# VH-VL binders against Cytochrome c oxidase assembly factor 8 (COA8): the designs that were tried, part 14

Target 1, 167 residues: Cytochrome c oxidase assembly factor 8 (COA8), of Homo sapiens (Human) (q96il0)
Amino acid sequence: APERGAERRDTAPSGVSRFCPPRKSCHDWIGPPDKYSNLRPVHFYIPENESPLEQKLRKLRQETQEWNQQFWANQNLTFSKEKEEFIHSRLKTKGLGLRTESGQKATLNAEEMADFYKEFLSKNFQKHMYYNRDWYKRNFAITFFMGKVALERIWNKLKQKQKKRSN

## First folded at step 6 (VH-VL)

Design q16 (from pa23 with heavy chain S106W; framework fv_pabinafusp)
Fold by ESMFold2-Fast, scan of step 6:
Structure q16 (fold): chain C 167 residues (1-167), chain A 124 residues (1-124), chain B 112 residues (1-112)
Amino acid sequence: as target 1 above (167 residues)
Amino acid sequence: EVQLVQSGAEVKKPGESLKISCKGSGYSFTEYWLGWVRQMPGKGLEWMGDIYPDDSDTTYSEKFKVQVTISADKSISTAYLQWSSLKASDTAMYYCARQGWYYDTWGPFYFDYWGQGTLVTVSS
Amino acid sequence: DIVMTQTPLSLSVTPGQPASISCRSSQSLLHSDEKTYLHWYLQKPGQSPQLLIYKVSNRFSGVPDRFSGSGSGTDFTLKISRVEAEDVGVYYCSQSEHFPYTFGQGTKVEIK
């Protein structure tokens, strides 16, 4: 059916508020901040003189991005599926069809949808708690290695400048 | 990827001043020494000098230190080679080249990426 | 200044045959870190120089394995196992152990 395309995408939202620029300020309006909710892939530059430490940081960042994108893709799919199942169930209970007399998709009001959101959050509480824990753990590891790489780069820069050979 | 793009060919008369450029892209411009190499027509390569763009520290070959000035503008990732008064003997192809290094190397020691060259012709 | 001497100055090679270029430095290029700072560059006709081999024997990124470098101290050799048409150009050895950096006079490689 055509109405399936009107649902939120499993990978990214498709709509933008007219009062929200299509950047960070708009995302802040959608929900609570999520440091790794970026669903856009990043292609990492690999320098010819990449150190083992820089390689380790790059691989850690790549793995974290992949982990984060897979989590949110799965979460969005689960949300959309369960949302539609909930709406269908409630409309059947009321004896209403899935379509209005005008042919539009039948919806539930905000008060009725609040029951679904509460149930979804409750059901997924532990899953989100573990996600947040792993997200912070990965972020701390990345920050730690970023610090180590920064120190290594300072040392290498000093070494490259000062140790030029002269006669 | 790493690229060095040099300014176009120049035709000058003896006594004129000239400044040619070399723009780096695809790498951290301030973290690599950038050298200048001269090649006279039909002859080999001569290292002229280099610059560290982060602080504009320069080193010159003794032969060239009075003849030219090397400078850089790190805000636009560009290095320059300048003559105050050109001579016919300055007719040559001028290359800029990045001085590469490895994390385990003591310092920068090879020219890993080269610009396309700027031909300077000085004749009356 | 360190003088770099290449032999031969010119070389004509039949495609598929090997080629060898020698380079001699007036002083040792061995550094106290036990690395030798001798490098090989190729300048193809109408093009800028390109790095082939650094620190005697290390091939630069993208350089075919038919190129190999060897040597120690003051005597060095660049070998091409099977010369191809694209290998035509002038080959330069260079040292970066002593300041100023110096280049050999070049060896012109041509196809018969």
Scores: ipSAE 0.040, ipTM 0.551, lowest interface PAE 6.1, mean pLDDT 81

Design q17 (from pa23 with heavy chain S106A; framework fv_pabinafusp)
Fold by ESMFold2-Fast, scan of step 6:
Structure q17 (fold): chain C 167 residues (1-167), chain A 124 residues (1-124), chain B 112 residues (1-112)
Amino acid sequence: as target 1 above (167 residues)
Amino acid sequence: EVQLVQSGAEVKKPGESLKISCKGSGYSFTEYWLGWVRQMPGKGLEWMGDIYPDDSDTTYSEKFKVQVTISADKSISTAYLQWSSLKASDTAMYYCARQGWYYDTAGPFYFDYWGQGTLVTVSS
Amino acid sequence: DIVMTQTPLSLSVTPGQPASISCRSSQSLLHSDEKTYLHWYLQKPGQSPQLLIYKVSNRFSGVPDRFSGSGSGTDFTLKISRVEAEDVGVYYCSQSEHFPYTFGQGTKVEIK
């Protein structure tokens, strides 16, 4: 059926092991870390009687998650690329090959890598500052709407109490 | 390794009952929907229905809703397809298939692993 | 029910030649998650169907690079860059966006 089909479509994230939620999970589900962002995404449960306010909160959380995932996926990709370029350039400067005699990737010591980390952080300082600013703005909005949803739920429960008494 | 192993071929007469099985192994049986697909001799594939083994929730194609019953016993990782009264038109190969889903998939599902099939022949 | 129409229904290919199969759905297969729930299956002679491609273009585990899927909305294509003897069989497109799940009629691929 169409209604059954709609319920099924809203349910199941895929490709996870033991902790995959059932199709009709009544709760939000936290998945494994994304390969690129290294963040655990949340699959949000959509109740049948979701209020407009609850929908706004859920969509805000979903949008924030997507923004967050994209930021860190791009940042991690940039970090990995620049790290590899740095290592290769330093190994060339020393006249060393890119791999050890055992076939493993040749590495730099912690002191040499510290130079890269310092440079990377300095280069990306403003980007991270803007990320933190936006992250706090988004979380403030989410917290605000969470409060509104909580108040709505309390009020609805009070209304339900009154209905039960009148019946 | 994910495997679905189905029961052996059946030869039956019209009016007889039948229950065929599909046993899953190599994965968490209760975490995936398991579907049944019919293929009549020389014809294509048609989806019959599916079951979520953890709570035995079932969905049927309208065409098959009154013809068959789908069930599962999660204690032995086995799903079943059952007829109360077979007809000659039920002669077909029956496949069970796991409905895979990925982290980026809200559902619905695709059939990622298939059983070997159970041939059911119904003739007088 | 969503009707899945495949063309051609039969195809004879010389080994090493490319092959292309089209699939058209009677309605859009795009979900609200912005994924399209169209999949391709191969049934080799005397064997069970096997998944080749899911959600238009994602190659299933163990499926060779010579298989590729593309398309959007209602029009989809499965391409085999160089057909090998082991690729003989019937190819089915399928949708899982709408219930009931439906399959195309199948395209029989044979070697000349």
Scores: ipSAE 0.000, ipTM 0.484, lowest interface PAE 14.0, mean pLDDT 80

Design q18 (from pa23 with heavy chain G100A; framework fv_pabinafusp)
Fold by ESMFold2-Fast, scan of step 6:
Structure q18 (fold): chain C 167 residues (1-167), chain A 124 residues (1-124), chain B 112 residues (1-112)
Amino acid sequence: as target 1 above (167 residues)
Amino acid sequence: EVQLVQSGAEVKKPGESLKISCKGSGYSFTEYWLGWVRQMPGKGLEWMGDIYPDDSDTTYSEKFKVQVTISADKSISTAYLQWSSLKASDTAMYYCARQAWYYDTSGPFYFDYWGQGTLVTVSS
Amino acid sequence: DIVMTQTPLSLSVTPGQPASISCRSSQSLLHSDEKTYLHWYLQKPGQSPQLLIYKVSNRFSGVPDRFSGSGSGTDFTLKISRVEAEDVGVYYCSQSEHFPYTFGQGTKVEIK
């Protein structure tokens, strides 16, 4: 058996993964990219002794992930739809039916597609700004609560050791 | 799932050294004290000592202070109980157990999960 | 060292009947945080001890409601409202208020 070989994937005969992260896991698990958002979901481990503060942090991280997944799934769908509509419209206008292997059409298509990308970005500028604002607000809140959880863990650790030594 | 898995049974002669292990999984190993409890054949339970794996801080019962050494390797979530020179009187079942705490408690004061035990037999 | 004394040392119970085990400590187990560090463990034949009740009256997760603990200061009681075959084993009370942590001598519960 090759010691330094690449790890093999375990899949069911149908192509579905046979080994998903255990339902009871002591670690966070990162999944495959979502079909629509192309983002990898994180499945969070819930500790037995989870404090209310730790629960709040976990729920904030989960809610932020769901919001982020939903935003990009919608954005990618909208982009694909409008891109296809643009291409069909331009092809109809030109009345062109021929494809050239020499790549000439690819150059012209790239120039016309640049107009679409510019228009799409301009049209979605406000949406992008609000997304970035909310993204920073969410990450600031997560960072703040991560700090609070870290301090709580330090205090609990000290309390445990002090009480034990008091006996 | 919280689990403590101990090393297998040992048969030793008086004067030999021995080191048995207890591996924790399913929880943050460095955040809980881990204790050792002895049970002599047909007798009750005796607390020997414990260790806090994050800094290897130890507490011993006076009876066991000179007899054994408790240590831990937090990189592999494993605690150890060691004898430099075994005696026939060390024949017993040895359990490791996690000392519980929760956010609403003032400290770790009870054993919530136990290992399966390691039987140590010392005979000539 | 704190001495934990259990009575009775052995108990034979008809299935479905109640059982009661007493535990007495040589000193008070009440801490300055107003909590009492008295716990009950069950060791079934051939198995490791398992936690039943912690801090006098709190049932550990998965422990049936037929088990209950009570008491204060130095006198404590574990009650089983309706003993079942799976309840056979040795019951230990334990204190963690004073060093070293100590256990009672055990009460063997068996079915008639």
Scores: ipSAE 0.017, ipTM 0.564, lowest interface PAE 6.9, mean pLDDT 82

Design q19 (from pa23 with heavy chain G100S; framework fv_pabinafusp)
Fold by ESMFold2-Fast, scan of step 6:
Structure q19 (fold): chain C 167 residues (1-167), chain A 124 residues (1-124), chain B 112 residues (1-112)
Amino acid sequence: as target 1 above (167 residues)
Amino acid sequence: EVQLVQSGAEVKKPGESLKISCKGSGYSFTEYWLGWVRQMPGKGLEWMGDIYPDDSDTTYSEKFKVQVTISADKSISTAYLQWSSLKASDTAMYYCARQSWYYDTSGPFYFDYWGQGTLVTVSS
Amino acid sequence: DIVMTQTPLSLSVTPGQPASISCRSSQSLLHSDEKTYLHWYLQKPGQSPQLLIYKVSNRFSGVPDRFSGSGSGTDFTLKISRVEAEDVGVYYCSQSEHFPYTFGQGTKVEIK
């Protein structure tokens, strides 16, 4: 593996590009919430002496962020679309338009919306179960590699100190 | 980015004490040895010693072991070089420099980033 | 202490021409990890030293391709394929294999 330079900019995860991290940042950068997923993207700092193991951990974290962002962006768009269709349908049944005379969106009360929420949660139950399973699998893998990176750092410190004393 | 910022120039008389500083930023200060290098006017570079900030472990060149003390305060990412009693022969530019390490190296290190230098003039 | 000897001590180069600096160590710089701990630094007038080449042949971040290092054991060379005005300064070889770390006496590079 080649030795790393002192300054490196992270490549933004695919699908996330609302901002650019500071040019000379030495920390992870957290951005504004994505319009669709409502999750804040993290741009990871790449240290100059990043090991292959550290790179694997960073890539895993970046991939998990991309997966998470895409899931919630799709879920939120589907929720919003179906909610608007439900409201439209119910208002049409009552003989009302989508907007009030003042131009505001017409709304349904909490009791009327209860049916929509029940149906939406019911038909997405399996999808959410698979999401939770994958979420736990990904976090287990991340924790495991964090442990390996910590041990590698301890070993590197020992190598450094031994050479100084041997001379 | 990695930066080492040193304290300003000093003008002292023989026999006075002095402590100069080197502040690191843009990296994990406790993970790298920090060295001190002297350059006398019109001369080359001399390694004086270094410190590992995480435990303040020091090594010195035998020539400098009794002349100077190297210390560090990791809470403010700063290393120090100090003299108890200056001599005219201590007149020189003093550089701090970070010693790089990589996952594939055994331990001897090279100076990858250098401070701007602190000029110390000792005269009466 | 390991003695580092540089030749020549000074070099005047016409812009665009190549330059070569030699460095010889009094003992081998090869470590048991099979790496050779010989490095090159440049000190431009009025500036602090900067790393050019580490472990014989590796260019440090931002160093132009026109700089190259080579050598083994006790004999090492720094080459500049075509010297530019900004390359003026004093070049030092250094070893970090043996304690204490030592530097060569320096080679001054000037433009004709």
Scores: ipSAE 0.016, ipTM 0.566, lowest interface PAE 6.9, mean pLDDT 83

Design q2 (from pa23 with heavy chain Y103W; framework fv_pabinafusp)
Fold by ESMFold2-Fast, scan of step 6:
Parts: C-alpha cells; structure tokens; sequence
Structure q2 (fold): chain C 167 residues (1-167), chain A 124 residues (1-124), chain B 112 residues (1-112)
C-alpha cells in the first residue's frame, strides 16, 4: 500500500503480497472455469507502483468478480436442485421408480420438462432482472474508473519523465 | 523480479572505442529512467547521466557530457554507455541503475535496482 | 554541484551495538512537492550498491527495521540499532534534488 505522509510500517501489511501468475509474465491471469459458476476467475496482478486509484479499481473488479461468481454458482445449484425435485415428484406421481432397470436415472419427456422450465424462468424473473441491473451498474463503475486510471497513468508517466532540472 | 544484467569486463588501450550494455528484465523497461554511475578504483560513486528508454531522452552530468554517449534499444530492453576514444582515466567500475518512482513522486528519483557492474580497464 | 559530506569516514562496531552515520548537504534537499530527496545506499564488499533508505526515512523493500533514517533540510542521519555481520560495507548518502545527482564520500563500517 502507498503512503501519503503516513509513517512506514515496520513489517509488510498482513495479507498483502504481490503475485505474478504462473505460466505468464507478471500480468492478470485467467483460470479454468469454476465448478459451480462455470465462469473463469481472473487473478489480478498488483503492479509495483499501484496508486490508490488503481487499487480502488482492482478491488472493485475483484469484488464484482466475487459477486458474479457467487450469483451464478447459486443459480446453477438452485436450478439443478429444483430440476431433480421436479423429476422425482413427477415420477412418484406416476408410480415409477427413480432409476431404470439398467441403473440410469429415470427421465421425463420434453413436454413434461417444458413445464419445469417455464415455472423456473417465471419464478426467477425478478432475480435475473435485479442481477442484470447490478451487473450493468458495476460494469459502468469499472469502465469509469478504468478511464480515470488510464488518464492517471498518462499523467504519471509524463510527470516521471519530466524530472526536476536545475535552473 | 527486477533485474539489470551488464556486459562483461573489458580491457582496452587508450584511443580505442567501447560500448557496454545493461539489459533490464522483470519490469516495463520504457517506464523508468536508467542511470549510469562510475566508481573509480578505491573511490566513491559518481552519477554520469541517465536515459528514458521510451524516447531515448538523455540527461548528462556536465563532467561526462563530452566523454560518453548514453543510448538505449527498447526492443531488446537494453541501454548502452559508449566511448569514442578511451583514456587511462576511464579505468573504473561502471554500474547501471534504475530510477524508481511512486505515483506520488513529482521530482528526482532514487536508484532502486542496480546492475552487477562492468569493470573497464584502460592501459597501454 | 551539491556537496554531500559524511561523518565519520569509517567506524568499527561491536556486533549488536548501534551505529550512526551523519550526512550533510551543501544546500537544502526539500522539493516543492514537500518531499526531501535524500537516499542511503550500502555497498557490501565485492558487490553492487543497494538501496537502503529513500526520501530520508522510507525503508526499501527487504531492508530490516534495524535501519532507520531521519533528518531534514541539510542534515541527515542513518542509524543501525543493532549492527550485524551482514551490515559490513560502505554506506553512501545521495541527493537527487539537484542536478547533477551527487553522493557522499562514503562511510566504511567494519566489525570489531
């Protein structure tokens, strides 16, 4: 963390470390899809001269990623759970077992499953609307701060190059 | 990991030309000034000059302005220190060093990472 | 050119004891950004110089907390609270406020 007149700590801040992702130069790295959310996580590289504005942007991007990952992990788990419950309920109503004689899961036909999909979509309509609203809000904020960081980087590069020279 | 790797030791005669190198790695080479510092045998440190590799802008100490030329090739992250005609008085260890800065820094900088040095010996 | 004067030129310290090095500049090193561009470097025997302290009192990455810098304007001090064998070498103060950048003549620290 950068200092602005604050006294330097004797030891590095707890939990703060700089990472360089494996198999890449020291840049952001994209991981494999998460088991639950099906989204690829981004591991953010912390630059050597990270400004407070850059740190704010990085944390905003990290927080947005965690929010997005959690939303889709929960949505996928809810879908799978409710789908299984719907199938079991309908099979029970028909007096059928939960598995075929070959040990495979018993299934419903496409017309029967259509009822589930319509109910699920209707039930989760508001949730998806609020997700989309928050997603756009978060991405607008990220884009705005990305613009601010870009301008700050240009200014800092010019400032760094324009070293004080004796009169 | 920031690293500056310099070329090997040189033994030359007075009047010969020489070009030594300093290769940077582990950072954005074009975003930092790179300086050259001389240390004569048994003596202290003298700043010679520096270069901003992105546009090859240079600053020289008046003492060294006519003695050496500083240049850089950003495509290979390498800076150079060159003499057109060496003198015995050029015998010294030459260091390259990166000038660090922070987002809050508006003026002159400090030398945060140093190369291992290149020993130049000029004798007849 | 700005003259940087170090005292003492050499000192011999018993391990575990404190050491202090003074540096005086011929002109103020305070910049208009309210920062003072005085730095301390250590050159261990047979090695390149390494940064210890930048802008008077800020320890560089990996520098032990037994090293501290203080001062203002033209008078500066580097303190080592408990000198260890690995601290042997020549210490240089340096200014980067005025062109050309200049270094002190160096202080040699040895173990008794």
Amino acid sequence: as target 1 above (167 residues)
Amino acid sequence: EVQLVQSGAEVKKPGESLKISCKGSGYSFTEYWLGWVRQMPGKGLEWMGDIYPDDSDTTYSEKFKVQVTISADKSISTAYLQWSSLKASDTAMYYCARQGWYWDTSGPFYFDYWGQGTLVTVSS
Amino acid sequence: DIVMTQTPLSLSVTPGQPASISCRSSQSLLHSDEKTYLHWYLQKPGQSPQLLIYKVSNRFSGVPDRFSGSGSGTDFTLKISRVEAEDVGVYYCSQSEHFPYTFGQGTKVEIK
Scores: ipSAE 0.263, ipTM 0.653, lowest interface PAE 3.3, mean pLDDT 85

Design q20 (from pa23 with heavy chain G100P; framework fv_pabinafusp)
Fold by ESMFold2-Fast, scan of step 6:
Structure q20 (fold): chain C 167 residues (1-167), chain A 124 residues (1-124), chain B 112 residues (1-112)
Amino acid sequence: as target 1 above (167 residues)
Amino acid sequence: EVQLVQSGAEVKKPGESLKISCKGSGYSFTEYWLGWVRQMPGKGLEWMGDIYPDDSDTTYSEKFKVQVTISADKSISTAYLQWSSLKASDTAMYYCARQPWYYDTSGPFYFDYWGQGTLVTVSS
Amino acid sequence: DIVMTQTPLSLSVTPGQPASISCRSSQSLLHSDEKTYLHWYLQKPGQSPQLLIYKVSNRFSGVPDRFSGSGSGTDFTLKISRVEAEDVGVYYCSQSEHFPYTFGQGTKVEIK
């Protein structure tokens, strides 16, 4: 997880100032994209009568979200760091400095940057494959528990119906 | 404020080894070359070599290539100048100095900030 | 190695008067990038050298405008329009066009 007070690594054009207060509701809330992972967080609604099974499902979804956020935050930080290292290395190899005389940072052209992107994707291919496998496993588990919760709700409705008929 | 702080004066005997330091602060240490300049007593300035701290790439004047080793530790923003075996003729003031290297120029080309100097005296 | 020759080797100047130091290189200092890699340093008594002028005529940060550099090819001049007490020291020209980088022998500037 990125440390608080860390410098902004992306220069997004969008303003984040919202003067609209959160609406009070019984729904999950979806937030703006996280600064580091670039994923939108979900704030889960907790019902007053949450069952132990429903709680387990919610916590599994929260844990999966945190795992996903951490993976992409770390991936994006690694990408930014290695991109800068690549630019510095390539410029130095060409006998060029890192800044112009006016103080601006030097950049590489598109074809040179394509070499970096290809290398980055190639060396991280296995890591992304394992991420997808784990993401699949987590979604399977979530789907399984969603099924259990659905069955529990059906059973509870049947019990309620039985109790009403008995009275 | 850009500052280069060098280690203190040294008095050595011929044949002894020595390593002196130059610590940079107030700037991005890994984005600038750092050079070493010798000044013998009562004489002018001689460029010895330089180092790019980000990857420890070094350049030496031919005269000094066999005499000294230049190194750097970027984790503590410090560069070093080292002798394996000192000679009386190594008696001199040694300066470290920062060299900018610009994208639109052909290499490191002047010394903009200098350390205070380290006096090395080699005598029997 | 490129030889840098300074004249005069010593100069005594009355305060407020101008001073001029010449520097001559054994080969041209003009690079293919159209820049000339000739620089001037001042070493005050007991102090480290300090950059005055880089690439012939560019004054370094904090350097008073009484200092100016000029020249091209192999012949260069440093001028001080009005010498002050704080300007006492040894002035060096230096080239970084050819490897190894070299310095002139120095010009000692004194007041009196």
Scores: ipSAE 0.012, ipTM 0.559, lowest interface PAE 9.3, mean pLDDT 84

Design q21 (from pa23 with heavy chain G100D; framework fv_pabinafusp)
Fold by ESMFold2-Fast, scan of step 6:
Structure q21 (fold): chain C 167 residues (1-167), chain A 124 residues (1-124), chain B 112 residues (1-112)
Amino acid sequence: as target 1 above (167 residues)
Amino acid sequence: EVQLVQSGAEVKKPGESLKISCKGSGYSFTEYWLGWVRQMPGKGLEWMGDIYPDDSDTTYSEKFKVQVTISADKSISTAYLQWSSLKASDTAMYYCARQDWYYDTSGPFYFDYWGQGTLVTVSS
Amino acid sequence: DIVMTQTPLSLSVTPGQPASISCRSSQSLLHSDEKTYLHWYLQKPGQSPQLLIYKVSNRFSGVPDRFSGSGSGTDFTLKISRVEAEDVGVYYCSQSEHFPYTFGQGTKVEIK
């Protein structure tokens, strides 16, 4: 939290410009795919008179997005790292250089990579199963709270009409 | 952002009909009451009535009940104020304004956003 | 109809000085939800009215903290701690407790 009495910051954090929604937006905005997770971020619209229930739904959706982004960023990073290690190990075993004469990275063909893909999928099977389980649990919770928000909005609408007629 | 855009100024003769409009944008048009307020030249503000656009439920101030008709077309997020027969005494600025309230309130509303106004001049 | 009476009708203020506007309602504005439905609007020259304060003391979004509202029942006050040039205009109190909604006659604020 900023020090009390300090003015609010005017400058957006570095690297955020590509995720900025239109200035006059009254709805959620979807950005381009993230470099690491390859998932599109959602910037959630915050109503001026957001109810506590609406806030809980928004925070749940934001937390779920962060969890999902972090999972896939880590998974993709792990895949890339282990892939490079496997390629380097195989090239050393064959007595080959890590680079071609043109300075390009030496690569293995699809047949040679089959062992790596099989091992990677096997090692990560449980991790992906737990991800799927948690993904469905989170989406169930979001759907449940979306229903509660919808009911709250219907009730408030009815209250508004009744109060107008009473006055 | 929330915006209410009203139709342009009108110059009419007594006995003529008139329908002015107020288009809402930047919010859920059907979830808020929309009110009409009159301001006669050099005078203060008078609430005329309001409409709930989702079902076109209307409320009128007794003074204006027989003078005007309030309506809305929710498919184009537009509310209307209409006169069947204008009088010179209808010369005024007419504002539309959104009526809002906070979640924890069960009572009446207040006008949070206003249109730019429509000047109606009625002269013989 | 509820009558809203504002005092004074006009006010000239030196920049940086405080200003105070009073509003009296002919009946109590306290609702059964224990909220009081008195609001303050500002109409700047050539512009539409804008909301300043709702339910006695709550500043609307973007309204500077130099504006404050107070009061209860039938007697209400709008205060500007340090009047600035952009504060020029006509101020209206309004009630939405009783049907029909009514406004005060307005207070014109000018800079000396």
Scores: ipSAE 0.000, ipTM 0.453, lowest interface PAE 20.9, mean pLDDT 80

Design q22 (from pa23 with heavy chain Q99H; framework fv_pabinafusp)
Fold by ESMFold2-Fast, scan of step 6:
Structure q22 (fold): chain C 167 residues (1-167), chain A 124 residues (1-124), chain B 112 residues (1-112)
Amino acid sequence: as target 1 above (167 residues)
Amino acid sequence: EVQLVQSGAEVKKPGESLKISCKGSGYSFTEYWLGWVRQMPGKGLEWMGDIYPDDSDTTYSEKFKVQVTISADKSISTAYLQWSSLKASDTAMYYCARHGWYYDTSGPFYFDYWGQGTLVTVSS
Amino acid sequence: DIVMTQTPLSLSVTPGQPASISCRSSQSLLHSDEKTYLHWYLQKPGQSPQLLIYKVSNRFSGVPDRFSGSGSGTDFTLKISRVEAEDVGVYYCSQSEHFPYTFGQGTKVEIK
């Protein structure tokens, strides 16, 4: 098969099944939104001439992505579950069924849902605070290594330029 | 040019601590991952772990994570492999080896230069 | 862990004759960058291992052109077109696609 072979050539680093990046990509590839986290995964392109410093940066970015995906998958699942429980509780209190006369899921208006959002945010405040702290720490580390990679690239270009002048 | 020089042979008793070294020269020590590989007498090669000397970030094989500690002192271009308490089964040749370079190669996923090895003998 | 299996385990070669060593991995070593992270090392008697070939077919600096590597996926071969006395030792294939990095059990090459 003309293109199915190319797709089957894509492999997860650890042999675990994941989304399949397009073949011949020379750039980082952004996948479809994950079912649970609703975040788009980034598949990092490994250049043929990747330096040890660039590998360090890529590994840090991959680990940050994994951490981020796991956090939001868990948060979205918790949010969805608690939202349904809140809606069911409020409908029960109002003496209403879980379904409308048309058979659709019964919902609450924006004013009623504001209470849920406030309670959810308050309940998860510490978790979100730790997430933001860790996110800033990870971004600081990534920015630091991006700076080191940029300096390495500048030095390599200067080195190439001097070498070509000598030749 | 590129050289990794390891510390000399060690003879130890079970329960003793030990720290062996690997000194890099002829290249930018902080810009390359450095790994440790064990070879038991008459056996093959086993990867133990890697360190990136610039920030001492480490990756261990699960088999060795509890047994040893890998560290580095970038001010003297030296990496270390350490045991808190040796056992007879630690008797082996230990090699340090550098991951490959960017400018002339396609990535640092193989060991291009190796130290001469440090023989560690643990016996009563 | 990825298991690397080498055949044969021992090989006795007449000088000037070719030699071939096979290596099989328990899982594909193809990375998403379309490179395969399979390498070959040689350990001569009493010496440290040395890199011969990296990423299937690339000869390391100073390695004679009589050494060549080939293969894909899970099946790989190292060939020596004309074995010389200096080629005696134990040859190891290794993968760095999956953590932990693993080595084959080794193939001992001796001269007849």
Scores: ipSAE 0.000, ipTM 0.476, lowest interface PAE 17.9, mean pLDDT 80

